# Designs tried in a protein design chat: VHH binders against Metal-independent phosphoserine phosphatase (IPSP). Part 5

Target 1, 238 residues: Metal-independent phosphoserine phosphatase (IPSP), of Arabidopsis thaliana (Mouse-ear cress) (f4ki56)
Amino acid sequence: MGHEWIDAEREFKWSEDVKVESEVTEIVLVRHGETTWNAAGRIQGQIESDLNEVGLKQAVAIAERLGKEERPVAVYSSDLKRAKDTALMIAKTCFCPEVIEVPDLKERHVGSLQGLYWKEGAEKEPEAYSAFFSSQNDLEIPGGGESFDQLADRSMDALEQIAKKHKGERVIVVTHGGVLRAIYLRITQASSAGKLLNASVNVVHLRDQKWIIDSWSDVSHLSSVGFLQRGFDGDAKP

## First folded at step 1 (VHH)

Design d3 (framework vhh_8cml_1)
Fold by ESMFold2-Fast, scan of step 1:
Structure d3 (fold): chain B 238 residues (1-238), chain A 124 residues (1-124)
Amino acid sequence: as target 1 above (238 residues)
Amino acid sequence: EVQLVESGGGLVQPGGSLRLSCAASGFTFSSYAMGWFRQAPGQEREFVALISYSGGSTDYSDSAKGRFTISRDNAKNTVYLQMNSLKPEDTGVYFCAAEPGWYGDLTESRYDYWGQGTQVTVSS
């Protein structure tokens, strides 16, 4: 009885003591399809905008690609229309009955920069523009904007809540460039997330409370549709 | 301006096969979902099959599933319907139609452009 007895029993059961691979939760992160404002180089933040004709084609291309892969158990999305519309295309093709909206997956509120063209930001809103490109992660953007830390905290919290509900399962999450950059930087501690192109497929795995980037910035499904060379980098003009 | 021209219809015995083609012109074919509908004499037009703009997604009526295959060639502006194991109940005029949405729709009224139809007759 006790510890010695338990240890002896375990030692004689090699099949029970074999190292079992930890269960993997797979989250497929998608950046919404192209919008008219993306094409114009105009800063959206949390302002509503619609997918343009290219964005609709991109959404179909993602949906067709994901429809050929393992069926997801759920589709989550930012509650901003461009992300919801992208997610609805995916959910329909993957036979998911609904898109679950998560406000914490919204794009960064970039304060007074919202609605401006990137080329005019430094001149029209120099303080907000400087704040956006600042290395100070706790600096909020003037005009009601969020700091990087505020964005990253809510993005990771949303991702962890989704993963907790779907242990060992595959889910799709549709969101925005700023959110994807924040997730990548929090997981990797890298200095850059690269270009986050519209309609890119990005895959993260959670295993034993450890996040792993499985694949990133995959646009191979867009070869016949096209994509803007101006992706979201977070620290660079698109 | 816009034209959809069906071909490949004809008379076939039960259990036979037929391949319908629909040649499109006058619009950006690669941006449209395509559908096939049919109409028997004295009946309303009914959905048969659809294919998304890129060809990656397809859908079929219950009567067509497992027997018919829809495909497209965007370089040739053509959509096809391969019909196998034909039954007398498949007899009718087959129409090609274009839908401006990316996935297509089961609803006839969603289709902007229609061909004139091609007759398919399955003799018993």
Scores: ipSAE 0.000, ipTM 0.127, lowest interface PAE 16.2, mean pLDDT 84

Design d4 (framework vhh_6qgx_2)
Fold by ESMFold2-Fast, scan of step 1:
Structure d4 (fold): chain B 238 residues (1-238), chain A 124 residues (1-124)
Amino acid sequence: as target 1 above (238 residues)
Amino acid sequence: QVQLVESGGGLVQAGGSLRLSCAASGFTFSDYYMAWFRRAPGKEREFVAAISSSGSTIFYTDSVKGRFTISRDHAKNTVSLQMNSLRPEDTAVYYCAAGTDYFGLPSTDEYDYWGQGTRVTVSA
């Protein structure tokens, strides 16, 4: 440390030709495994629901796939049980000592829609249903729900905080369909995020403060397990 | 020079209201989570409320939910705490804090900058 560090610091201040080469931070975003309510076509939002038998097998398949790839330095998760249980399986297989819970990674609070079946939402809660599918990004969903902007802001805040801790590293983040859609739309400015299937692997890169979608909605690890053809698709009919 | 300056504390009777403000300077306010902590006489510093850098994510300790409201103003570099339905148990010195790491949000160890505190006394 000592005198040599002082001299190096002095030289750095006068050298405007120092080329800073950026590192890639890789964040592997996972949508939690299938739940009993996913299978039933029932809107979860922030209501707790458990992984079903298929969801547990999906969690194993994700863990086995990710265990064959570069080892992550950390596993983060929404504190909702379905995401946490998916993350625990991944962390165990990837030899990460714990899952770090992040409340900002919770699914969108969808107000009066929570607990309803998708097929009945328009009839039972027309205002909340209309608000969910509205292009008005600052419109909160009736019944204590969040606007798209509120969800997207906290989702991006969480992603950026994780990236700041892990510059140049690989981390896994387990979350929900609405969060993944919000991240995709904020990064791409696209009109749709496509179909976000349970237990899908989605990869984003941060380089020079720029977010890039590396891969999206990859379910190739589920060929022996299966998955619901109907994923989270807030851009289209459920 | 970094500083957080709290104001708005005072003496109030039970059921009353106070608004605390914290003025931030010397750092990029929009990059920081802002929080309020309090310390009652003879006790350790406890978490009260926090607001994310964007203002979209808000956390409250259970004892103040529904009574206190935290907000921030990026144009003024301020964070405020509106305290309604005050109870004698809310008597404490209230501190403004700024931090960049929200995974430990309720922990005092996660905050980079602290104010000097403002005293709130609630009479029974």
Scores: ipSAE 0.000, ipTM 0.104, lowest interface PAE 20.8, mean pLDDT 82

Design d5 (framework vhh_lunsekimig_d3)
Fold by ESMFold2-Fast, scan of step 1:
Structure d5 (fold): chain B 238 residues (1-238), chain A 123 residues (1-123)
Amino acid sequence: as target 1 above (238 residues)
Amino acid sequence: EVQLVESGGGVVQPGGSLRLSCAASGFTFSSYDLYWYRQAAGIERELIASIYSGGSTNYVDSVKGRFTISRDNSENTMYLQMNSLRAEDTGLYYCATDLGSPFYEWGTQFDYWGQGTLVTVSS
């Protein structure tokens, strides 16, 4: 109901650090590694799920890639286990002492669609399925689900608060496909956010109060591991 | 309204050819990945061919070298050219797309199906 429990769990503190406004703040947005439910085509939403063997290998690959780049000053994550487990691997490799959990970075609550196989959603929950695909951005999904606007507002708020604390710095944020899509659409006003593959690296910059997409959907670090390409169970190609 | 409409199915003899078409409307066709699935009697619905927005293609081993997937972004149509047809290719063929759904987390599922077109390979 109404998202009050998310606000009650907001336990981190924001700093009012003053930085030169012309500095670039870099936020490296990571989609969590593959889960058993990703592989099965099952809708997760805010239900907990575990990284599968491929997802664990993806987490190692992204951690190794990010460990060779500029060291981040902090690692933030959704408090959902799949994102937190991905973030813990990154934090360890990048020598960050802890992962800072941000409940506002959770995946969209998709109401009664949660737990269903995607291919059965229209049959089993037609009203929730219709709401999900509606162009009406303020329409909540039946069964306690969020509207797109509610997701996008909290996603952008979390992103802005992190950026405010880390002006001119580089941070890593581990989250979910729905959050990444919402951020991309709010920044670009595009009609699509493209493919949001598991363990992809997506980079946004904040400079002079303007958000910019620096790079998107980069899976170059996964060439030896593989990733789920939409439409093919067990045949993921680069 | 998002619609996918398959056509081109029919009865054909073993070794014959068919070309299936999938006419799409209600979305920006050129921006999305598209798929052909097959539902055979007694077998779960199977993805047989994919064509990505960038033009790359994938096939299951059983159809490689025999089937060719293609797309015409100017006509909002996807095709499946089926050559050297076998009795095992008999089934209902569906086109599908995932429209860049915010549920990117499940990875390999489709958002929309057509109604299907029947292919029967028999003498």
Scores: ipSAE 0.013, ipTM 0.220, lowest interface PAE 8.5, mean pLDDT 81

Design d6 (framework vhh_7zox_3)
Fold by ESMFold2-Fast, scan of step 1:
Structure d6 (fold): chain B 238 residues (1-238), chain A 123 residues (1-123)
Amino acid sequence: as target 1 above (238 residues)
Amino acid sequence: DVQLVESGGGLVQPGGSLRLSCVASGFTFSDYAMGWVRQAPGKGLEWVSDIYTGGSTGYADSVKGRFAISRDNAKNTLYLQMNRLKPEDTAVYYCAKGEYLPWSDSYGAFDIAGQGTQVTVSS
């Protein structure tokens, strides 16, 4: 008993069992599948675009992955077509009868930058380009664009409303890179959200009114499908 | 904390050449696209060139065929070889760290952090 008792007492730890007595709300955040404009390095913002052939395959791959995990009680999506089409594939595979559209999950309106190739932004719209990359979080982008704070506030509000409705449950939310970046930065207070790839799976938890990043930028389900990587000129695929 | 230190600027005659360097610290240099932007007196920032993590390069039409961007990841250093310089190339040149662009799934946005290096093309 001596040493065995000491080892047993020393190895007693506050475990997951203690933590699971608190309700955990799990939100699986998905960035929509690749579009022709993603592949071309063209700024979409709130302009409608369609999934390309790769994006459709990515949507199938993510749906298959999520369909093998714990069943979500609901699927939410930005009402922009690329996100909605990705969400519809997920909902079908996860046996969710509908996708719930949330306009506050739309991508950032980036004003006069919308429709431009990112390489053209500084030349064609220097004021909007400067505003977009400004560290001033309350600065709106010229041409009807949103500030970072406006984007982040509506993104977090949408996330809070979904979490409030689904306390202790698992839900899937399909949205856009700017929304995902804003959520990450608001939760972590970090200076960067890292790499946010099309059809990536990003998981956040709400426990005791505290947001936690559980996992981020997971594209392991895309190994056979492919995805755009840093280093592709204009995001073009091979 | 991101630090970018530009060097290699100076006074040069039209038709001459200069090689700019940028030494980076405070981040994993090999993980980021890098670029050069310039600002002529009394004008806004103008995008000059970029180089992605895989080595692919882009150039503004005004410098295409005359400038060459390159990187040395082992030395955390970005370069701009400038040939056949024109008076219109006179500007402060800034090294810029690429920001990930979520809407394009690539790097394209660029943050200036250094003081720049002055290039003056004059007879």
Scores: ipSAE 0.005, ipTM 0.222, lowest interface PAE 9.8, mean pLDDT 81

Design d7 (framework vhh_gefurulimab)
Fold by ESMFold2-Fast, scan of step 1:
Structure d7 (fold): chain B 238 residues (1-238), chain A 125 residues (1-125)
Amino acid sequence: as target 1 above (238 residues)
Amino acid sequence: EVQLVESGGGLVKPGGSLRLSCAASGFTFSSYWAAWFRQAPGKEREFVSAISSGGSTTYADSVKGRFTISRDNAKNSLYLQMNSLRAEDTAVYYCAADRPLYEGSFYTPEDYDYWGQGTLVTVSS
């Protein structure tokens, strides 16, 4: 053997051609369980309402489904009771220590329509009803209501803030039909978000600053519990 | 009247097995989270295992792989199958139940609404 040193260290050659794949941030968006007002066809908006017996069973079903999947690092929720109660079931079953409330995830304030039954909206509050179904995205609903753009802006801002805290991680976010519709439309630029059913699982991914719909309106966990086919809280059609 | 009644405790040799049972009455047990806690002499009450109303389970690291929690909602009963018992498992074991919409932690004793009286498990030669 020669008296020269040969460096046998691990050979790693840095190259600009080595692409580092970004991690996917997964946000599982959940629409709250059925409420007494959902079952009655009554417009909730930002008015408080409680999960009914079906809604509680839906919350258990979705919590059991999510609890058997990869555990989320955090559970976020609208501070409205129906969303918070759904989130508490999920957090407990997923063994998360708490639910983090985010006021910007509240349902759309639908002004003078709040508290009315959908069947009577056109008759009792024709201007607010017309505004709700208008294609004009910057039109506020009479009676202190929000425009679609105001809802969509705060919904996307909340989603971006959550994603920034959880890059590459999985989180659960419990919210409302109007918020889910707004997020879907902002991500896809589609004309419709379809039916957004109570206790549905909706998955969005963020990769390289791009939002992608991974799955939408999944209610497979509700086969033994059921759900309202006429639910339209999150879409613009009755 | 709400009651949780544990049974199945006793003296067992290291490496042995025991099955604990908890009978619930006076409330809708099927809707509640249920858990086992234990308290060894001179120590605080510690979490052992929890089960949701629908059967999702979690375990303390010290018992994972050795203990199995289960429930029978039709019989209003909770179980803990304890295998490969060690001297360190010697404790009074408590059954606990927590309501579904309660805020709090599943592993903190103070978060549970209802408690049993406990059953003693002694692991020794």
Scores: ipSAE 0.006, ipTM 0.370, lowest interface PAE 9.8, mean pLDDT 85

Design d8 (framework vhh_sonelokimab_d1)
Fold by ESMFold2-Fast, scan of step 1:
Structure d8 (fold): chain B 238 residues (1-238), chain A 125 residues (1-125)
Amino acid sequence: as target 1 above (238 residues)
Amino acid sequence: DVQLVESGGGLVQPGGSLRLSCAASGFTFSSYEVGWFRQAPGKEREFIGAISGSGDSTYYAVSEKGRFTISRDNSKNTLYLQMNSLRPEDTAVYYCAAHPDFYSGLWEPHEYDYWGQGTLVTVSS
C-alpha cells in the first residue's frame, strides 16, 4: 500500500514563465420594457406594474437583438414582474433554460412616493420628495424608503456575486432605472448616468478586478422597429 | 411654488441667431432634466432638445441637430438654447419644461411636470 502523506514542498505552483492573460466578464444590463405606469408618469418603486403594448414590443426587439449576438450563459432578473417579463422574452429567444431571480436587483423603494404621479409628489409628499432629491446619499426616503447608498450597495453586491459565478462569461441582467443609475455612478464616480430609456442595453466589463463601462444607454434596436420616433437623435420628422 | 420663466425671444431675420434663457425656481434644478419645446400656430408642441440634470448628456430632435445647442448653468438655475441659422419655419412659441432626471420616457409633452409660459420667436424679413 502506498503513503498518503502531504509534503510541505508539494504546492501547486503557477508557471512564472507564462504570461497570465486578462479574463473579461461581460454583463449586459437591460432596463425593463415600458409599463403603463412609466407611460403615465407614475412612480413605481417596488410596486408591481405590467408592461404595456409598447413595452411588450420593446421586449421583443431587445430579445431579437440579443439573440443575434453571442449567446449568454445565463439570464438574471429583478423579481419585480416588469423585469421578469422582459427577461423571460430574452431567455426564450436566447435559448436560456430559465430566468434566475435576484431580489437585490429590485428598483429603489421610494417610500411614500410609491404610487404617486411625479407631477403630484412635491405637493402630496413634500418630505419624501425632498429626501429623494437630496444630495445626502445616506438619507432614507420617508415611508420605508431606501437611501441612495442602500440601493447602490445592494446593486453592486448583486453585480459582484453574478460576476464571480461567471468569470470570463457573458450574462444578461434585467433590472430598473434606479439600479442602473446606481451601478453607473459607483463605477464611474460621474455626477450623472444620463438618460436610461426603457429596454436600453448597457454593458459593463470586469477585468483584473476593475469595473469598466463598455457601452451605455444603447437603444438602436428600438429605432429599427419604429418605437423611438419622437425626441431622439435618430427619429424621423413627419 | 415652481416657476420656469423664458426670455430672449423676438424678431430675427432668416439666417440670424438668438439665445433663449429659462430661469427656474422652486425646485432642485440640478435633479431635473430640462428641455425645450416649440409650438407653431395650429400645430402640436414638438420636442427640440433636452439636457440631463448634470449637463453631461444632451438630446436633440433630428431636424434641429447642428443648428441648435442646449446648455445649462446649475449655479444660476438657468437653461439656455442657442439658435443659429434660423429659418421662417422656426417661428413658434418656445417653451422650457422640466421633469425629474430619474424619470425616463420618450420626451413627449405629457411627461414634463413643469412648464414655462413661453417666449415668441418670429423669423421674418
Scores: ipSAE 0.011, ipTM 0.334, lowest interface PAE 9.1, mean pLDDT 81

Design d9 (framework vhh_8cml_1)
Fold by ESMFold2-Fast, scan of step 1:
Structure d9 (fold): chain B 238 residues (1-238), chain A 125 residues (1-125)
Amino acid sequence: as target 1 above (238 residues)
Amino acid sequence: EVQLVESGGGLVQPGGSLRLSCAASGLTFSDYAMGWFRQAPGQEREFVALISSSGSTIDYSDSAKGRFTISRDNAKNTVYLQMNSLKPEDTGVYFCAATYGPDLWSYQDTEYDYWGQGTQVTVSS
């Protein structure tokens, strides 16, 4: 890692509206810190939940790590409180003036599963539970929930809009497990997105109109803080 | 009542192989993620391997990667751990554990709901 951000050079590049093959837009994707509901094994979806004490420490650890790296030009976030609170800590430490909220970066609406504990989902809402774990990408979750395709489409649209505004720049985007999984699967077409842990740092690059996974599921900044060794928040599966 | 019963442990020389089995009863096995943990004398219990309820998510500790293989047979309510290229450092009591939910996979022993009594694995010359 040896690139630097040069503000004057970036401003002078306004005269270059032509494709630059080596120009890279870097988006640092962060999953929000641990919440009380993550710790309880409770399905959040689009229901509000607060960062717990561990989640607040995780947000500080992410902010300190990112503060030592190249300064981002902007911080974007889901408008759900857990993501926004994580993003505010990052923005403050990285000297960004504000967090820009993007509703299309919200976690998957998981219908009637929202608010249930994972342990009770199969018994209380068997149809919604089956729909959530279905490999059928266009199947909506009962109770007003989204299909995987609906989630993935809005997630990629949000990413592309952000990238369009920040060509050749570095930005931070704070979001949720379901969104991160959807982005990974759309970019790679892999069968699995791997581990999606709270407060993980995930990096994607846009180069020559192509999305690339640069790094994924990095929690090295959490070694002194800790993290849940369990997947929850509607997105623990690959 | 839920029971997990491990078998297949024993004494083996370095470089040898063992296949551990864990038979589950009293639960809907296909709803549970399964893990293998081990504990050596005087040490804390450590993660070895996990497999999700469907078998789609599998992961290993760094010491187990490339040498051990976890698998499951939902029709037989059994999870397996095939252990190859065994080392003296693999010596310990091996426990199988179950945690509820197909979207639950965990590396942390405190997140598991049910535990077997363990089977002894000894790797010695």
Scores: ipSAE 0.000, ipTM 0.276, lowest interface PAE 10.3, mean pLDDT 84

Design e1 (framework vhh_gefurulimab)
Fold by ESMFold2-Fast, scan of step 1:
Structure e1 (fold): chain B 238 residues (1-238), chain A 124 residues (1-124)
Amino acid sequence: as target 1 above (238 residues)
Amino acid sequence: EVQLVESGGGLVKPGGSLRLSCAASGFTFSSYAAAWFRQAPGKEREFVSAIYSGGSTTYADSVKGRFTISRDNAKNSLYLQMNSLRAEDTAVYYCAADSYGSDEWLYTSEYDYWGQGTLVTVSS
């Protein structure tokens, strides 16, 4: 006779052993709002700069968007003022008690390029400019600047420490274009991270010790704020 | 010999549709973000839509739901499908391409490459 009674009990056991879903840690990475120096094409690096009128409106728009999504358990930020000010707006709207500052999330120190306009970098600081655009990942930028590898290592270390503290949770991290590019390239091994606009939403997931890009360079929340209000002046020469 | 060449402009009635094309040559288009801007008579140049190298898109509020930006990297081409056209959409439309840069804003005057423009006239 077949053992129908035993087979029924074995069938019940599989439902307890079914792993429905692996635990996912979600990190929402935000590039700070537009600054006066971003608008002027001026290299910031680790120099302090303030959000401009557009940047303040972008900070409100991203805060309102994130405030309507799943509530984050924490908001982390680079300790540079532009990132911190963007993060404070998000934290207020998402009902987070404080912004947690992480110095390792600062923008790349770009050495002697800091404070220059992009258009003058090649002529005023040719060695530093060449180093910045070099494919050599271990080359430090003259004037006390970091290599790509130094930036990427500290960026990934900060990301891993945050993820370790918030396993299975959702957190927001406000940082800079160079940090976001470094994270993207380390996770994907791609040749490009695409365009990373101010106040863009970029989402990474950690699942089973693997980093995954969930979404990247999303600026849909900015359609009513920066683009039509700011305008674009093109070529201003006579 | 870097070049962006727009085509597809013309006269169209309100409520009509038009498709703009931009052909890129002399650079690796697939690695660049690309955008459409427009300038109406007597107005400032304004942003219309952008598509990033990764495929993400963004739109100005005035065109959202009516216009669709797309790219074909195999053909080094950028497109703008314009539906439900209005008189206020009348403008010269420009194609622009920009490389990823640290501390650079896509909507500044410092785009890497620009086309010469194509005229779109929406009139009864």
Scores: ipSAE 0.000, ipTM 0.153, lowest interface PAE 11.0, mean pLDDT 80

Design e10 (framework vhh_8cml_1)
Fold by ESMFold2-Fast, scan of step 1:
Structure e10 (fold): chain B 238 residues (1-238), chain A 124 residues (1-124)
Amino acid sequence: as target 1 above (238 residues)
Amino acid sequence: EVQLVESGGGLVQPGGSLRLSCAASGFTFSDYAMGWFRQAPGQEREFVALISGSGDSTDYSDSAKGRFTISRDNAKNTVYLQMNSLKPEDTGVYFCAAQWGDEYTFSPSAYDYWGQGTQVTVSS
């Protein structure tokens, strides 16, 4: 009989069980595709904007890439339209029945800067512009805006809640540049998160209550589509 | 008054080469990223190539990579597109376009200024 191959398989499984000290939860963080306002250099914050033609092509490229990888058990998204529309393309390609909206994954409310073009922010709203680029993490942006700490706290809380529901599993989360920067800085305690390009794939792992950056700002799936070359790097984009 | 004036279009055989120029006036040229777009009859305008205001960064469509080279001369307020190994599918009206700043995109709607276009025809 074929008992020898069964014994070999059993030995391999036991060897693997001994090698792993903990389950790994994988969260694939995606920055939404390019919008008309991204293209115009216009500050979005929590104001709604639509994916442009490039953004729609980027969403397809992300979906095709992620569709070739391990199937996620769930797709989560910011409830802002640009993130939700990006997530819907991913969910469809990955055969997930719905996108789960999480308001705490919304982009930073940047107060009176919302709706302005970056090139006019310093002149039209100097206090809010200074607050946005300030290194003071508890400073709220004038006009009803959030501090960096408020953004980072809700972003990490959302990430922790998602991870608790999906221990040892793979999930996809679609969000925004400011959220991604906040998550990176909280996990690494670095001074910079680098470039956060539209439609980038960023991967974080949770193991034994410890967050780790597995990969960051990957745009290899966009070779035929393109992206905004300078990207968003959190509070540093003029 | 802003003007973008394309030149260098024409009829070429497959495998041939062509150099397009776009002369800009009425704005601070080095503050603008410059792009080339093309449009075939009955088709939407599509991205071809892009160069940053400083000239330090360039991007190309998949169809242009390895065959086309974008460059600029900020002293002459001119952007160029060198097209090699031309194919019939490259036929179309070629437009130059200007976008303020270095956070540029491949979306036509992001461009502040447009030229009137120059016809490129690749046929035998």
Scores: ipSAE 0.000, ipTM 0.171, lowest interface PAE 13.3, mean pLDDT 83

Design e11 (framework vhh_6qgx_2)
Fold by ESMFold2-Fast, scan of step 1:
Structure e11 (fold): chain B 238 residues (1-238), chain A 125 residues (1-125)
Amino acid sequence: as target 1 above (238 residues)
Amino acid sequence: QVQLVESGGGLVQAGGSLRLSCAASGFTFSSYDMAWFRRAPGKEREFVAAISYSGGSTFYTDSVKGRFTISRDHAKNTVSLQMNSLRPEDTAVYYCAAYPESDLFGYSTDEYQYWGQGTRVTVSA
């Protein structure tokens, strides 16, 4: 079947009445590896923090996994160091010549909460802490912080611009938990985005101008490295 | 001003039933997983049951599975624990807890859990 396809392809013309299935653009969304502040339960927001030893091993594990899959045509990243360092490892292993930095993929600016330990937030910054957990999506976090809507709008705009440049292609985007949550909620209209683990692989598809979640919160590549898993035994163990 | 208030505890004979209720205020109830824990005299706090934010998933410790049922009511901002076939070893103070479904960028810790003051359950032989 099809040993003469090269000649047929040159002469083949699609009828204007023929329905052609649309191509799928695949975006592999990666949450940066674990940082010293992640391990300490300390709020990063847009403050710089470095990958710790576990985070470096996680970055290698992601890179090795993605290096065995279909080669991406590009690697994009938040310009925050933890995301950039994770992306550089991926780009090196996938033979991508550079990491393209996108400032709109930065983590949410969480105002006066930035630099605090989570256990201290409610006491030290009760108004900012309340704002962060508020269901009011247009409420900015005190101290120069962003609302959920501001985060979600810039995150989706960045995602759409990347997709527009790479129709039908596969790209990797390294970003942060807040960005990933915002993307998930905008795509699904759900109230919940599930667990947003460090170094997780999350896949979204764009088909016929519609976003879909293909897979979410995949940490199968981390079985030999480990990851921070917090919360209670509800939808995941532990 | 997050508040969880438990009620429904009391004294009951072995084989009896109790329904515990937890009234939640000060947070977006529909975005939180809810759980019941208990602490028996001289013991540490242990997990009893949990229900996901949507109500679609429930989890139980083996010792209460088939006897206890957890449920939630978003209109009333309540989570309930129906306890059937009670045993003397179920004697404990029962605590309601709220866990954010979104764990603040994956940094969910015990400090993000909101706890009630507890309601006492005593099961006599």
Scores: ipSAE 0.000, ipTM 0.194, lowest interface PAE 12.2, mean pLDDT 80

